# VH-VL binders against q6nml5, part 2

Target 1, 200 residues: q6nml5
Amino acid sequence: MFSEVEMARDVAICAKHLNGQSPHQPILCRLLQDLIHEKACREHGFYLGITALKSIGNNKNNNIDNENNHQAKILTFPVSFTCRTFLPARGDILQGTVKKVLWNGAFIRSGPLRYAYLSLLKMPHYHYVHSPLSEDEKPHFQKDDLSKIAVGVVVRFQVLAVRFKERPHKRRNDYYVLATLEGNGSFGPISLTGSDEPYM

## First folded at step 13 (VH-VL)

Design p2
Fold by ESMFold2, look of step 14:
Structure p2 (fold): chain C 200 residues (1-200), chain A 122 residues (1-122), chain B 107 residues (1-107)
Amino acid sequence: as target 1 above (200 residues)
Amino acid sequence: QMQLVQSGAEVKKPGASVKLSCKASGYTFTDYYMHWVRQAPGQRLEWMGEINPSGGSTNYNEKFKSRVTITVDKSASTAYMELSSLRSEDTAVYYCARGEYLEYWSGDFDYWGQGTLVTVSS
Amino acid sequence: NFMLTQPPSVSVSPGKTARITCRGDNIGDYYVHWYQQRPGQAPVLVMYYDSERESGIPERFSGSNSGNTATLTISGVEAGDEADYYCQVWDSSGNHVFGTGTKVTVL
């Protein structure tokens, strides 16, 4: 689900980067960098962009060690803002582009969601095709002559499950989803890639 | 502060069993698979098996399936691996490692315990 | 049943580029993950899903995977990069398979 949510962050700025003028632009730049690095949170999903900057509070850094080197001093500002977000949910119907074909399924990207896994077990009537004798043919899943799932193909799918992942060592998050094409035939590829290759 | 803390080194005689522990902290234990991987001296890493802590389901490498048992205690956020009928070639460092949970898919091991040395000698 | 073969060693001068290969039949049909293991320590994930760098790993680490070869590339090699490196895949039998390992020596 796309949403627009109110959020708050403590934004840390090195004092040497403020130049003694209004801190609004450096604070916004650092906030954007922090959100881009984090990517997502459990409550709201992927961060898509800041839509409004509501307030910047006063510096709340009390660390006396910051004063030993004025250019190394860290200033921390509470910032309130609104952010456009995308939280994948079970039952969502999404479209995305196949980025990797594996022996057992495919990974699809849908906007900020880089890892939607479509298992072959969730592709009714498809079978895996890889021809080591044809240097022009890439691995893919085939249902009939016109229904092919390969790298570059856009696929319409339903979200079957959602997993939030916290990567270790740095605050950086992600979402993985399990995709399905099961149903009355409303899901599947909506474009083909590589089907026009000449034979010689 | 994510940690996987493994039990201490073990010395065993051939034919004995060993049960190793791996205590997780700093993340939700039931959200990730736990794997066991061993490394004999001078050898490559070798995957032994995995457990889904939420439901307790396991998959084992066929090489070890008859001798290995992986279990969890969810309330203690701890995984266990028991290896029976020990032989000298089971002398190795045994690691626990965290893997993502996504049905029908298994991938990387993004965090590892410190390892437990098991020595099997007469 | 899947086998992953790596060169036993790679020697590289400080500041140069190390390339560590992982060979397997049609390894490009799998996602490849890479681990660094320093002497006496546990492995650490450095690259996953062929080319994604794990949190906290320097940008000089990169990865690729196509055909029968996956490659971990370390540019601007530092003494601290001296370690064993292992590739890994999840194979069609449901096993996790590690490569034979490559010792990177920085001279």
Scores: ipSAE 0.755, ipTM 0.871, lowest interface PAE 1.0, mean pLDDT 87
Fold by OpenDDE, fold request of step 15:
Structure p2 (fold): chain C 200 residues (1-200), chain A 122 residues (1-122), chain B 107 residues (1-107)
Amino acid sequence: as target 1 above (200 residues)
Amino acid sequence: QMQLVQSGAEVKKPGASVKLSCKASGYTFTDYYMHWVRQAPGQRLEWMGEINPSGGSTNYNEKFKSRVTITVDKSASTAYMELSSLRSEDTAVYYCARGEYLEYWSGDFDYWGQGTLVTVSS
Amino acid sequence: NFMLTQPPSVSVSPGKTARITCRGDNIGDYYVHWYQQRPGQAPVLVMYYDSERESGIPERFSGSNSGNTATLTISGVEAGDEADYYCQVWDSSGNHVFGTGTKVTVL
């Protein structure tokens, strides 16, 4: 689920941003930006933060200034670091906040995981309740014991399946998870407060 | 970079069959569904069906179910769509499109082929 | 099956805001995706899951979905935004349904 992994990345920065100073801070900033933009990878899951900077190597290559286009020189530094990651796996028990109720299920946000899909088929004894005539009543799933799964409700669930979705240019990669309430009855709406804020 | 490359334009007679191909690259072919969507001239997009390349399971729009067959060759990362008993109204641009694979759910189409024009004419 | 209705056309001046609606019964209980299609080109995903911008799509694009109407909003419209736009949902029959399409013209 949560891990600290060692990673190596090439970090490209514009030479003009160094202003004769140490490249340490600019490199770190760029690295963070890159990880934030990438968000996740197949191997390690979501990037939650850099836990250690191990090394910054020397500039690998120098791009030649394009005199015609006044392009700034780009420097590339090899960076070794450790990163805390979250990789959802089958069997994991998670909790999150319902963000949307659909006709056939609900989407739950759990930390960096934005798309945990809880299908109606995976929530035994629940039924869909929709009151189109009442503007005040929001759609929700309801169980016989009157438990409700509605927007804003915190739900404990088990991960049944995990899918990594790579986006173009490796920007905002994401994970989709199939959630289930099936089991020994320990899953479902809870009274505990949860955080759906991203770690990074 | 991820891309879908489709076969070339086809001209067919009414009653004939056409088989189009869609070659995927830049991603794991079996991790996503492949959809086929067509668009007649000046018309809206119309979903025809989907296939799970991993298991080969298919779902079809009822409108086309009797005439359409979607298959895959995993070794070639290629999806196919065969449409039989062609009619003039089948004249359209046919697209393959990648969709996310998650049990009990289907979402957006994030990558599209360039399209293949199929003309059905007497 | 589900029906999605869009206005056939929306005209907007450069720099102004275009709003493209997609109407369907209780469409708010669905996730809506939006595609941009320029003449002679394949559709391109611009918005997914109601309000998530696809990679490479400018921040001036936004989406919302509630009640019976989903809306794609394009602020600060540019000439390059001229295209057909389609909404799409996955319905209870397991079909992917596209809207009737809206032609956005930049005047």
Scores: ipSAE 0.875, ipTM 0.951, lowest interface PAE 0.5, mean pLDDT 93
Fold by ESMFold2, fold request of step 15:
Structure p2 (fold): chain C 200 residues (1-200), chain A 122 residues (1-122), chain B 107 residues (1-107)
Amino acid sequence: as target 1 above (200 residues)
Amino acid sequence: QMQLVQSGAEVKKPGASVKLSCKASGYTFTDYYMHWVRQAPGQRLEWMGEINPSGGSTNYNEKFKSRVTITVDKSASTAYMELSSLRSEDTAVYYCARGEYLEYWSGDFDYWGQGTLVTVSS
Amino acid sequence: NFMLTQPPSVSVSPGKTARITCRGDNIGDYYVHWYQQRPGQAPVLVMYYDSERESGIPERFSGSNSGNTATLTISGVEAGDEADYYCQVWDSSGNHVFGTGTKVTVL
C-alpha cells in the first residue's frame, strides 16, 4: 500500500560540510542518504521519496569547544518531513521480475521489494529444469510448453506472508515476502524470455 | 543496540551434559530463527540446529540430533542449547546466531553472539 | 549431505586481489553467504545472497556464484582484510552447511 506519511529523524552532519547561513541543502542531502540506507521501517514500509521538508529544529548536540576544530565535530538536527512509502501486505497482488532461480524456488524483485520468494511448493504443476550436460539451457521452472519461470521473466503473484527484517545495529531494514501462484486469478508468468529453444 | 549475549565458558567431563544460553535484546525475538553453530579448534564452522522461537519448532543437524536440544524462553528472550553425552571432540566454541525466516526458505546468519568455549576433558 | 570445499589459504600482497572459492555440486542453484572471522572473534556476515554486501562492507568486496563455484573477491586488499572466510548455504536437507574455510594472509 502506497502512502504519504509524516516522519521525523535526527540528522547528523559533520560541521565541516556546512556552508553558508542556511543548512537546508546539506541537511536534506544527509536525510536522503539516511533514508536510502535505512530502506524501510516497520510501520510504513519502504521509503520511496521525500515529498516535503516541514521543519529543521535546533542542533541537539553542541559539543564544539572553543579550542577544537569546529569542522571535525558532528551536529545533530531534528527534521520533520513527509515521505512517500510502500508497505507490502498479505493478499497483495504484485508483479515482479525473477532475479534468481534456485533448486527449490525463485526470488522475484518487485520495485523496492527485492526478495519475494516463490517456493516450488507454491507453483502448482511446475517442475524444475536444469541440465548439467546442456550448459546453454538455463535453470527454470516449466509447467507446459508456454509457461516458463526463469531469470528475467515477469511473474504475477500474490503475497502470502510478509516478514520485516530489522537490523538495528546497521540502521538498515528490509522486507521479505512469501509469494504464491496458488488460488484464483491469473497468477504466473506474464512475459516471454525470448530464450526458449524451438523444437526440431 | 542489538545484542546476543552468551553464557560463560564451561569445563566438562566426558559423558556429562552442558546447557548454554543466548540472551537476545534490541529486536523482536520471536520474528527470527535462532541457530547454534560450533567451531572446534582450528576447524570449520558447523551448524548444529535451529529453533523458531514463535512456536518452538526445531530442526537439527543429523550429526547432533540424538544429543542436542534447543529451547527458548520467550519471556526472557533467551535461547538455550543442551548437548548431552559429551565427548572430547565436542571441545569447541559454541555460537548462537540470528537467522531470517521465510516459510520454505532459510538464509544467512546476520548477527552472532560472542561464543562460549566448552572444554571436555577427563 | 551437501559439501562445500574452500582452499585452506590464500596469500595476497597489499593492493592486489584475493579470490576465495567455495566449491559444491551445483552450488549455483543455491544462494551463498560469506562470513569473515578474525582471530578470537565471532564470524561477521560480509556477503549474502551470492553478491549482496552487508551494510558497512566496502565496495571492494564482491561475490559471484555459478555452476559449481562461488567466489568472494576482495580487490585492493588491505591488512585489515586478513581473516578466515567461510561460505555457507542452506541445503536440500534443511541443513546450513559451511565451507572448509580459507585463511587470507596479507603479505
Scores: ipSAE 0.713, ipTM 0.857, lowest interface PAE 1.2, mean pLDDT 87
Fold by ESMFold2, fold request of step 15:
Order: structure tokens, then C-alpha cells, then sequence
Structure p2 (fold): chain C 200 residues (1-200), chain A 122 residues (1-122), chain B 107 residues (1-107)
């Protein structure tokens, strides 16, 4: 689900990067870098972009730990802003493009969601077809003459499960989604453009 | 700060058992698989098995299945691996490693413990 | 039944490119992950899902996977890149399989 949400972050800036001018541009630039690096959070999903800067508070800390460290001064500003987000949820119906075909399923990308896993166990009546290496045919899943799931094909699927992943070392997150074609919806490969799509 | 802290080195005689521990902190223990991987001196990495801490289900490499038991203590955020009937070829460094918790898929090992040396001799 | 074969060693001059291959039957139908291991240390993940860099890994590391060969490429090699490198997949039997390993030497 796409949303616009209010958020707050403490933004840390080295004082020497302020140039003595207005702090708003360096603070916004660092905030953007921090959100791009983090990618997503558990509460709101993927960050798509900052839509408004609401406030910048006064510096909350100062490196005045005398006699112990002579490192460059770090200034921390509480920032309130609005952000456009996308949060995947169980039951969502999404469309995405197949990016990888594996022996046991496919990975689909749907916007910022890079890893929607569609297991072969969740593809009723599909069979794995691997092209002989000497013929240079691409691997895919086949149901009938018209239903083929291969790299580049757009697939409509339902979200079966959502997993939030925190990668180690840094605040860098992602979402993984289990996809299914089971059920009474119109799930499977679709034509997103024109009726003459060759992969349909 | 994420950590996987393993128990200390062990020296064992052939025929004995060893039980190694791996204490996790800095992440939700039950959200990720825990794997055990060993490496004999100068040899490649060898996967031994995995456990889903949420339900306790395990999957073992067939080579070790008769001798290995992987368990967890959720309240202590700790995984254990016990290897029985030790032989001299079991001398190795044993690692725990964190993997994705995703049904129908198992991927990379994104964080590793420091390793525990087990020496089987004399 | 699933085997991943790597060359035992690769020697490369500083500033040049190292290519570390991982061969397996239809390895392109799997996601390949790569680990760096320095002597006496635990392995660290450097590349995952064929071509995604782990955080802190320089852009000069890249990966590819198609057909029967996955490749980890290190351009602009530095002395600090000297290590053992392992590929890894999750195979059709539910096992995690590591490659035979490649020692990268920077001279």
C-alpha cells in the first residue's frame, strides 16, 4: 500500500560541511542519503521520496567530551518530514516483472519490491522447462501454449507472506514477499501492453 | 549491534561428543534461520545443517544426519549443535551463520560467528 | 550430486582485474552468493543473489551468473583483496553447497 506518512529522524552532520551558510540544504541532502541507504522500515515499508520538510529542530548534541577526543564536531538535528512509502501486505494483489527464473520458482520485481518469490509449488499446472544449452533457449515455466512465465514476463500475483529483513552492520533493510498464483483471482502472466506480446 | 558469539575451543577424544553454542544478539532471533558450517584445516566450507528457531524444524546434510543435532533455546537467543561419535576427521573450525527466514527459499549467509575450533585427537 | 568447481588459485597484479569462476551444471538457474575469507578469520558475505553487493563492498566488485558459470569480478585489485573466495548455492536437495574455493594472490 502506498502512503504519505509523517516521520522524524535525527540527522548527523559534520560541522565543517556546513560552510557557515544555511543548514537546510546539507541536512536535507544527508537525510535523503540516510533514507536511500536504509531503503525501508518495518512501520512504513519502502521509502519512495520525501514530500515535505516540516521542521528542523535545534542541534541536540555537541562533542564537548573534553580531553578525551579531538575528532571533528558532529551536529545532530531532529528533522520532521513527510515521506511517500510503499508497504507490502499479506493479501495484496500486485503486478511485477520476472527478473530471475530458478529451478524451483521465479523472482519478480514490483516497483521498489525487488524480491517477490513465486515458488513452483504456488504455480498450479506449471512445469519447469529448461532449454538445452546448445540451442540457447531460455528457461521458463509452462502451463499451456499461451501461459508462460519467463524473464521479462509481467505476472499478476497475490502476496502470501511478507518478511522484513534487516541486513547486518548498518541500518539497511529490505522486504521479501512470497507470491502465489493460487486462488480464484486472475493470477498469472498478463499482457501489460498491446495484444501482440510474444511472451503471452 | 548484531553479534553471533560462539563457545570456546574444545579438545575431544575419538568417540566422544561435543556440543557447541552460538548466542545471538542485536536482531530478532526467531526471524532468521541458523546454520552450522564447518571447515577442516586447509579445506573448503561444508554446510552441516539448519534450524528454524521459530518452530524448531531442522534440515541436515545427509553426511552428518546420523550424528548431528541442532537445537535452540529461544529465551536465551542461543543455537546449539551437537556432534556425536567424533573422529579425527571432525577436527575443524565450526561456524554458526544467519540465513533468511523465508518459506520455500533459503539464500545467503549474511552474518557469521567467530568460529569454534574442535580438535579430535589422542 | 550438485558440484561447484572453482580454480584453485588466481594471481593478479595490483590494479588489474581478477575473475573468479564458479562452474556447475545449469548454475544460471540458481542464485549464487560469494564469500571472502582471510586467513584465520570467518567468511564474510561480499556478493549475493548473483550480483548484489553487500554493504561496505567497493563498486569494483561485481558478479554475473549465466549458463554453467558464475563469475566474481574484482577490478582494480588491491593488496587487501588477497583472500580465499567461495561461491555458494542452495541446491535442489535443500542443501547448501560451497565451491571448492579460489585463493586470490596479489603480487
Amino acid sequence: as target 1 above (200 residues)
Amino acid sequence: QMQLVQSGAEVKKPGASVKLSCKASGYTFTDYYMHWVRQAPGQRLEWMGEINPSGGSTNYNEKFKSRVTITVDKSASTAYMELSSLRSEDTAVYYCARGEYLEYWSGDFDYWGQGTLVTVSS
Amino acid sequence: NFMLTQPPSVSVSPGKTARITCRGDNIGDYYVHWYQQRPGQAPVLVMYYDSERESGIPERFSGSNSGNTATLTISGVEAGDEADYYCQVWDSSGNHVFGTGTKVTVL
Scores: ipSAE 0.710, ipTM 0.859, lowest interface PAE 1.3, mean pLDDT 87

## First folded at step 14 (VH-VL)

Design q1
Fold by ESMFold2, fold request of step 15:
Structure q1 (fold): chain C 200 residues (1-200), chain A 122 residues (1-122), chain B 107 residues (1-107)
Amino acid sequence: as target 1 above (200 residues)
Amino acid sequence: QMQLVQSGAEVKKPGASVKLSCKASGYTFTDYYMHWVRQAPGQRLEWMGEIYPSGGSTNYNEKFKSRVTITVDKSASTAYMELSSLRSEDTAVYYCARGEYLEYWSGDFDYWGQGTLVTVSS
Amino acid sequence: NFMLTQPPSVSVSPGKTARITCRGDNIGDYYVHWYQQRPGQAPVLVMYYDSERESGIPERFSGSNSGNTATLTISGVEAGDEADYYCQVWDSSGNHVFGTGTKVTVL
């Protein structure tokens, strides 16, 4: 689900990098880098972009007295902003492009969601095909003469499960989902030319 | 701060059992596989098994299945591995490692404990 | 019983390129992950899902996987890259299998 949400972050800047007397731009650039690195959070999903800057507060480290630390000093600014986000959820119907075919399933990318796993157990009537004698034939899953799931194919699927992967020590997160073609909803391959955008 | 802190070194006699612990902090313990991997001196890494703490389900390498038991204490965010009927070839460093859980998929080990040396000798 | 074979050692001069191979039957149909292990230390994930660098790993590390060979490539090798390197796969039997290991020496 796409959303627009209000968020706040403490943005840390090395004091010597504020030498231009224009703290707005270095702070905003650092905020963007921090969000791109973090990638996602549990509450709101993937960060897609900042839509508005609402405020930049005063430096939280104003009480530091030591003059010898000025060049090594880290200044911290509270920033309030709005952010466009995408949070995958169970039951979502998404489409994406197959990026890897494995012996037991495929990984699909849908916009910022890099890892939607479609297990062969969730592909009714498909079977794995890999022919070492046909060097031109890449591995894929085949249902009938007209239904093939291979690298580059766009697939419409439903989300069965969502896993938030947190790495607090690296301040970087991700989402993984379990995809299914089971049920009624025209799930399966829909095009050889793919869209990387999440379902809207 | 994410941590996997393992119990201290053990010296055991052949035929005994050892139970090692791995205490997790700084992440949601029940959302991830905990794996146990060992490394004998000068040898490759060897996967022993895994547990998904939320449901307690386990998978074991067949080589160890009759002798290994992996358990968790969810309230203490701690995984345990017990290896019974110890032999001299069980002398190794034993690691716990975190992995992503997804139904029908198991992948990389993205964070490792410091390792526990188990020495089996008379 | 998936078997992953690596060369026992790779020697490389500083600033040159080290290529560490991991051989297995149709390994290209699996995701390959790579670990670095310094003496007396736990392994550290450096590359996952064939070609994704773990956070904090320099861009001079890259990975590829096709056919029967996966490769970890370290360009511009530095003394700090000296370590043992292991590949790893989740195989068709549901086991996690590690390669035989490669010692990278910077001479």
Scores: ipSAE 0.739, ipTM 0.875, lowest interface PAE 1.2, mean pLDDT 88
Fold by ESMFold2, fold request of step 15:
Structure q1 (fold): chain C 200 residues (1-200), chain A 122 residues (1-122), chain B 107 residues (1-107)
Amino acid sequence: as target 1 above (200 residues)
Amino acid sequence: QMQLVQSGAEVKKPGASVKLSCKASGYTFTDYYMHWVRQAPGQRLEWMGEIYPSGGSTNYNEKFKSRVTITVDKSASTAYMELSSLRSEDTAVYYCARGEYLEYWSGDFDYWGQGTLVTVSS
Amino acid sequence: NFMLTQPPSVSVSPGKTARITCRGDNIGDYYVHWYQQRPGQAPVLVMYYDSERESGIPERFSGSNSGNTATLTISGVEAGDEADYYCQVWDSSGNHVFGTGTKVTVL
């Protein structure tokens, strides 16, 4: 689900980065970098963009006593803002571009969703095709008619399952989904032009 | 923060069994595969098997399938690996590792325990 | 089943480029992951899904995978990159297979 939500973050800035500048520009830049790095949260899904800054509060002094570094001062500003988000859900109908063809399926990117896995078991009537001796025949999945799923092909699919992943280091998350072409929703390849945006 | 803490080193005789533990913290234990991987001295890493704690389903490397059992205690966020009928060739460091779960797909091992040395000697 | 072969060692001068290959039949039809292991330590994931860098890994690490060969490339090699490196795939039998390992030595 696409949403616009109010969020808050404590934004940490090294004092050196504020020298000679107003605090709003460096704080906004760091906030954007933090959200881009984090990518998503469990509650709201992928961060698509900041739609408004609500407030930047007074700094919360986070001085670190370090005998070896006189410029290690860290300033922390509470920031409130609104953010457009996308939370993938079972049943969503999306389109995306095939980024990798594997022996057993394909990975599709749909906007911020980088890992939508389409297993061959979820591709009725498709067969794996690969000629290892030919540079002109890249691996793909072929249906008995004219339908082909290969790198660069845009595919319309339904989300069958959703998994939220927290990476082990730094605040960085992702969503992985299981895609399917099963059912009667006009699923399958639709064009050779790419699309990175979630399609609803 | 995230931790995988493994049980201490073991010394065993041939024919015995060993049961190793791996306690997880700092993430939702039931959302990820737990894998067991071993490494004999000077050798490559060798995957032994996996468990998805939420449903308890397992998948084992054929090489070990007759001797290995992987289990979990969800309430303790702990995985176990038991290897029976030990041989001198089973002397190795045994690692637990967290992996991404997705139906019909199993991915990278993004976090590893410190390893447990098991020595099997006559 | 699936076999992944790596060169046993690669020697490289500081500042130069190390290329660590992982060879397997049609390995380009798989996602390849790479691990760094220093002596006496557990492996650490450095590259996943062929070319995605794990958090905290310098941009001088890169990966590729095509045909029968996957490659981990370390440009601007530093002494701290000296370690064993393993590739890994999930094979058609549902097994995770590791490569034979490559010791990178920085001279």
Scores: ipSAE 0.730, ipTM 0.870, lowest interface PAE 1.2, mean pLDDT 88
Fold by OpenDDE, fold request of step 15:
Structure q1 (fold): chain C 200 residues (1-200), chain A 122 residues (1-122), chain B 107 residues (1-107)
Amino acid sequence: as target 1 above (200 residues)
Amino acid sequence: QMQLVQSGAEVKKPGASVKLSCKASGYTFTDYYMHWVRQAPGQRLEWMGEIYPSGGSTNYNEKFKSRVTITVDKSASTAYMELSSLRSEDTAVYYCARGEYLEYWSGDFDYWGQGTLVTVSS
Amino acid sequence: NFMLTQPPSVSVSPGKTARITCRGDNIGDYYVHWYQQRPGQAPVLVMYYDSERESGIPERFSGSNSGNTATLTISGVEAGDEADYYCQVWDSSGNHVFGTGTKVTVL
């Protein structure tokens, strides 16, 4: 689930942003921005934060003093760092808040995981309840014991499948998981408040 | 860069068959659905079917189920759509589109091919 | 069969707000996705899962879905926003259903 991973990235910054100062802060800022923008990778999962900066190398770009090029000079620095990550895996037990109830299941948010899909087929003994006549009643899934899975409810579930979704230019990559309540009865709505806020 | 590149335009006679191709690049081909969607002139988009390349499982719109066959060549990262017993009403631009795969779920189409015009005329 | 109905056209002046509706019975119980299609081009995903903006799509675009109506809102409309827009859902039959489409014209 959670890991500390060592990573190396080339960080590109515009020379004009350095204002003759140390590139350390701008590099870190750019690195953070890049990780936030990328959000996740297949190998490590969601990026949660930089835990350590190991090294910043020298600019990889040759000093092409092209006086005539109105193009802002881009500097590229190799950066070695450690990052805390979250990689959902089959068998993981997670909890999250129901964000949407659909005709065929519910979507749950669990930390950086925005799309945990709980199919009706994976919630035994639950049935869909929809009251079109009552504007006050929200659709939900209900069990015989009157347990409800509705928007805002915290649900403990097990991860059954994991899918990484690659986005163009590695922007806002994401994970989708199939959730299940199947098991020994330990899964389902809970009274405990869980955190579904993003880590980054 | 992720892209779907489709085969060229086709002109067919009624009753004939057409087989279109869609070559995927820039992502793991086997991890996503490949959908086929068509659009007749001035009409809305119409979903034809899907294939999950990893397992080869297919789902079809009932409207086309008897005439459409979707296949893949995983080694070439290419999906195919064959439509038989062509009619004039089949004249349309045909698109392949990538969709996320998750058991018991189907979502949006985030990447589209450029489209292939198929003209069916006597 | 699930049916999605959109207004055939929406006209808007530059800088104003366009609202494109997609109506369906209990559409709020579905996730709605939106596509932009310019003339002679393939559709482009602009909004997914009701309100998630696709990468590269301006913040001017927003989406909502409740009850029987999903809405794509385009604030500060620009000439480049002129296109056909389609909503889409995945229905209980396993079909992907597209709306009738809305032509947005920037005056």
Scores: ipSAE 0.885, ipTM 0.955, lowest interface PAE 0.5, mean pLDDT 93
Fold by OpenDDE, look of step 14:
Structure q1 (fold): chain C 200 residues (1-200), chain A 122 residues (1-122), chain B 107 residues (1-107)
Amino acid sequence: as target 1 above (200 residues)
Amino acid sequence: QMQLVQSGAEVKKPGASVKLSCKASGYTFTDYYMHWVRQAPGQRLEWMGEIYPSGGSTNYNEKFKSRVTITVDKSASTAYMELSSLRSEDTAVYYCARGEYLEYWSGDFDYWGQGTLVTVSS
Amino acid sequence: NFMLTQPPSVSVSPGKTARITCRGDNIGDYYVHWYQQRPGQAPVLVMYYDSERESGIPERFSGSNSGNTATLTISGVEAGDEADYYCQVWDSSGNHVFGTGTKVTVL
C-alpha cells in the first residue's frame, strides 16, 4: 500500500558546503540522498519521495573545538518531513515484469519491489518448459491454454507473504514478497495497455 | 550492527561428537535461515544444513544427514550444530551464516561467523 | 548432484580486469551468488542474484549469468582484491552448492 508518513531525521552536512548560504537546500539534498541510499525501512516500506519539508531545527553539534577549521566542521540538523512510501502487504494485488525464470519459479519486478518470487507451487496448472535444443527458446512456464510466464511478461499476482531484508549499514534495504496466482482466475499474465503502475 | 559470534576451537578424537554454537545479534533472529558451512584445509566451501529458527524446520545435506543435528535457542538467539561420529576428514573450519528466508526459496548468505576450527586427531 | 566448476587460479596485473567464471549445466536457470574469501578470513558476500552488488562492494565488481556460465568481473583490480572467490547456487535438490573456488592473484 501507498502511504504518506511523517518522519524525523538528523541530517549531517559539511559546513564548507554552505558557503554562507541557507542550509535549506543542502539539507534537503542530503536527506534525499540518505533516503535513496537507505531505500526502505521496516516500518514504512520503500521510500518513494519527499513530499514536504516540515521543519528544520537548529544545529545540534556543540563541538566548538574545531572553530579554527570551519571547512571541516560537520553540522547536524533535526529535520521533520513527510515522505511517500510503499509497503507491500499480504493480500495486495500487484503487477510486475518477469525478470528471471528459474527451475522452480519466477522472479518479478514491480515498481520499487525488485524481488517478488512466484513459485511453481503457487501457479496452478503451469509447468516448466525448458528446451536445451533450441538456442532461441528461453525457459518459461506454460499453462494448458498456452499462456506463458517468461522473461519480459507482465504478471498480475497477489502478495502471499512479505519479508524485509535489512542490508549492512542500512544501505539498500529491500523487501521480498511471495507471489501467488491462486484465486478465481484474475491473476496471471496480462497485456499492458500503456501503464507501468506497479500497484493495482 | 549485525554479528554472528561462534564458539571457540575444538579438538576431538575420532568417534566423538562436537557441538558448536553461533550467537546472532543486530537482527531479528527468527526471520532468517541459519546455515552451517564447513571448509576443510585447502578445500571448497561445503554446505551442511540449515534451520529456520521461527518454526525449527531443518534441511540437511544428504552427506551429513545421518550425523548432523542443527538446533536453535530462540531466547538466546543462538544456533547450534552437532556433528557425531567424527572422522579425521571432518577436520575443518565450520561457519555459521545467515540466509534469507522466503517460502519455497533459499538464497545467499549475507552474514558469516568468524569460523570455528574443529580438529579431529587420534 | 549439481556441480559448479571454476578455474583454479586467475592472475591479473593492477588496474586490469579479472574475470572469474563459474560453469554449470543450465546455470542460467539458477541465481548465482559470489563470495570473497581472503586468507584466514570468513567468506564475504560480494554479489548476489547474478548481478547485484552487496553493500560496500565497489562498482568495479559486476556479475552476469547466462547459459552454462556465470561470471564475476573485477575491473581496475587492486591489491586488496587478492582472494579466493566462490560461486554458489541453490539447486533443485535443496542443496546449496559452492564452486571449486578461484584464487585471484594480483601481480
Scores: ipSAE 0.807, ipTM 0.910, lowest interface PAE 0.6, mean pLDDT 92

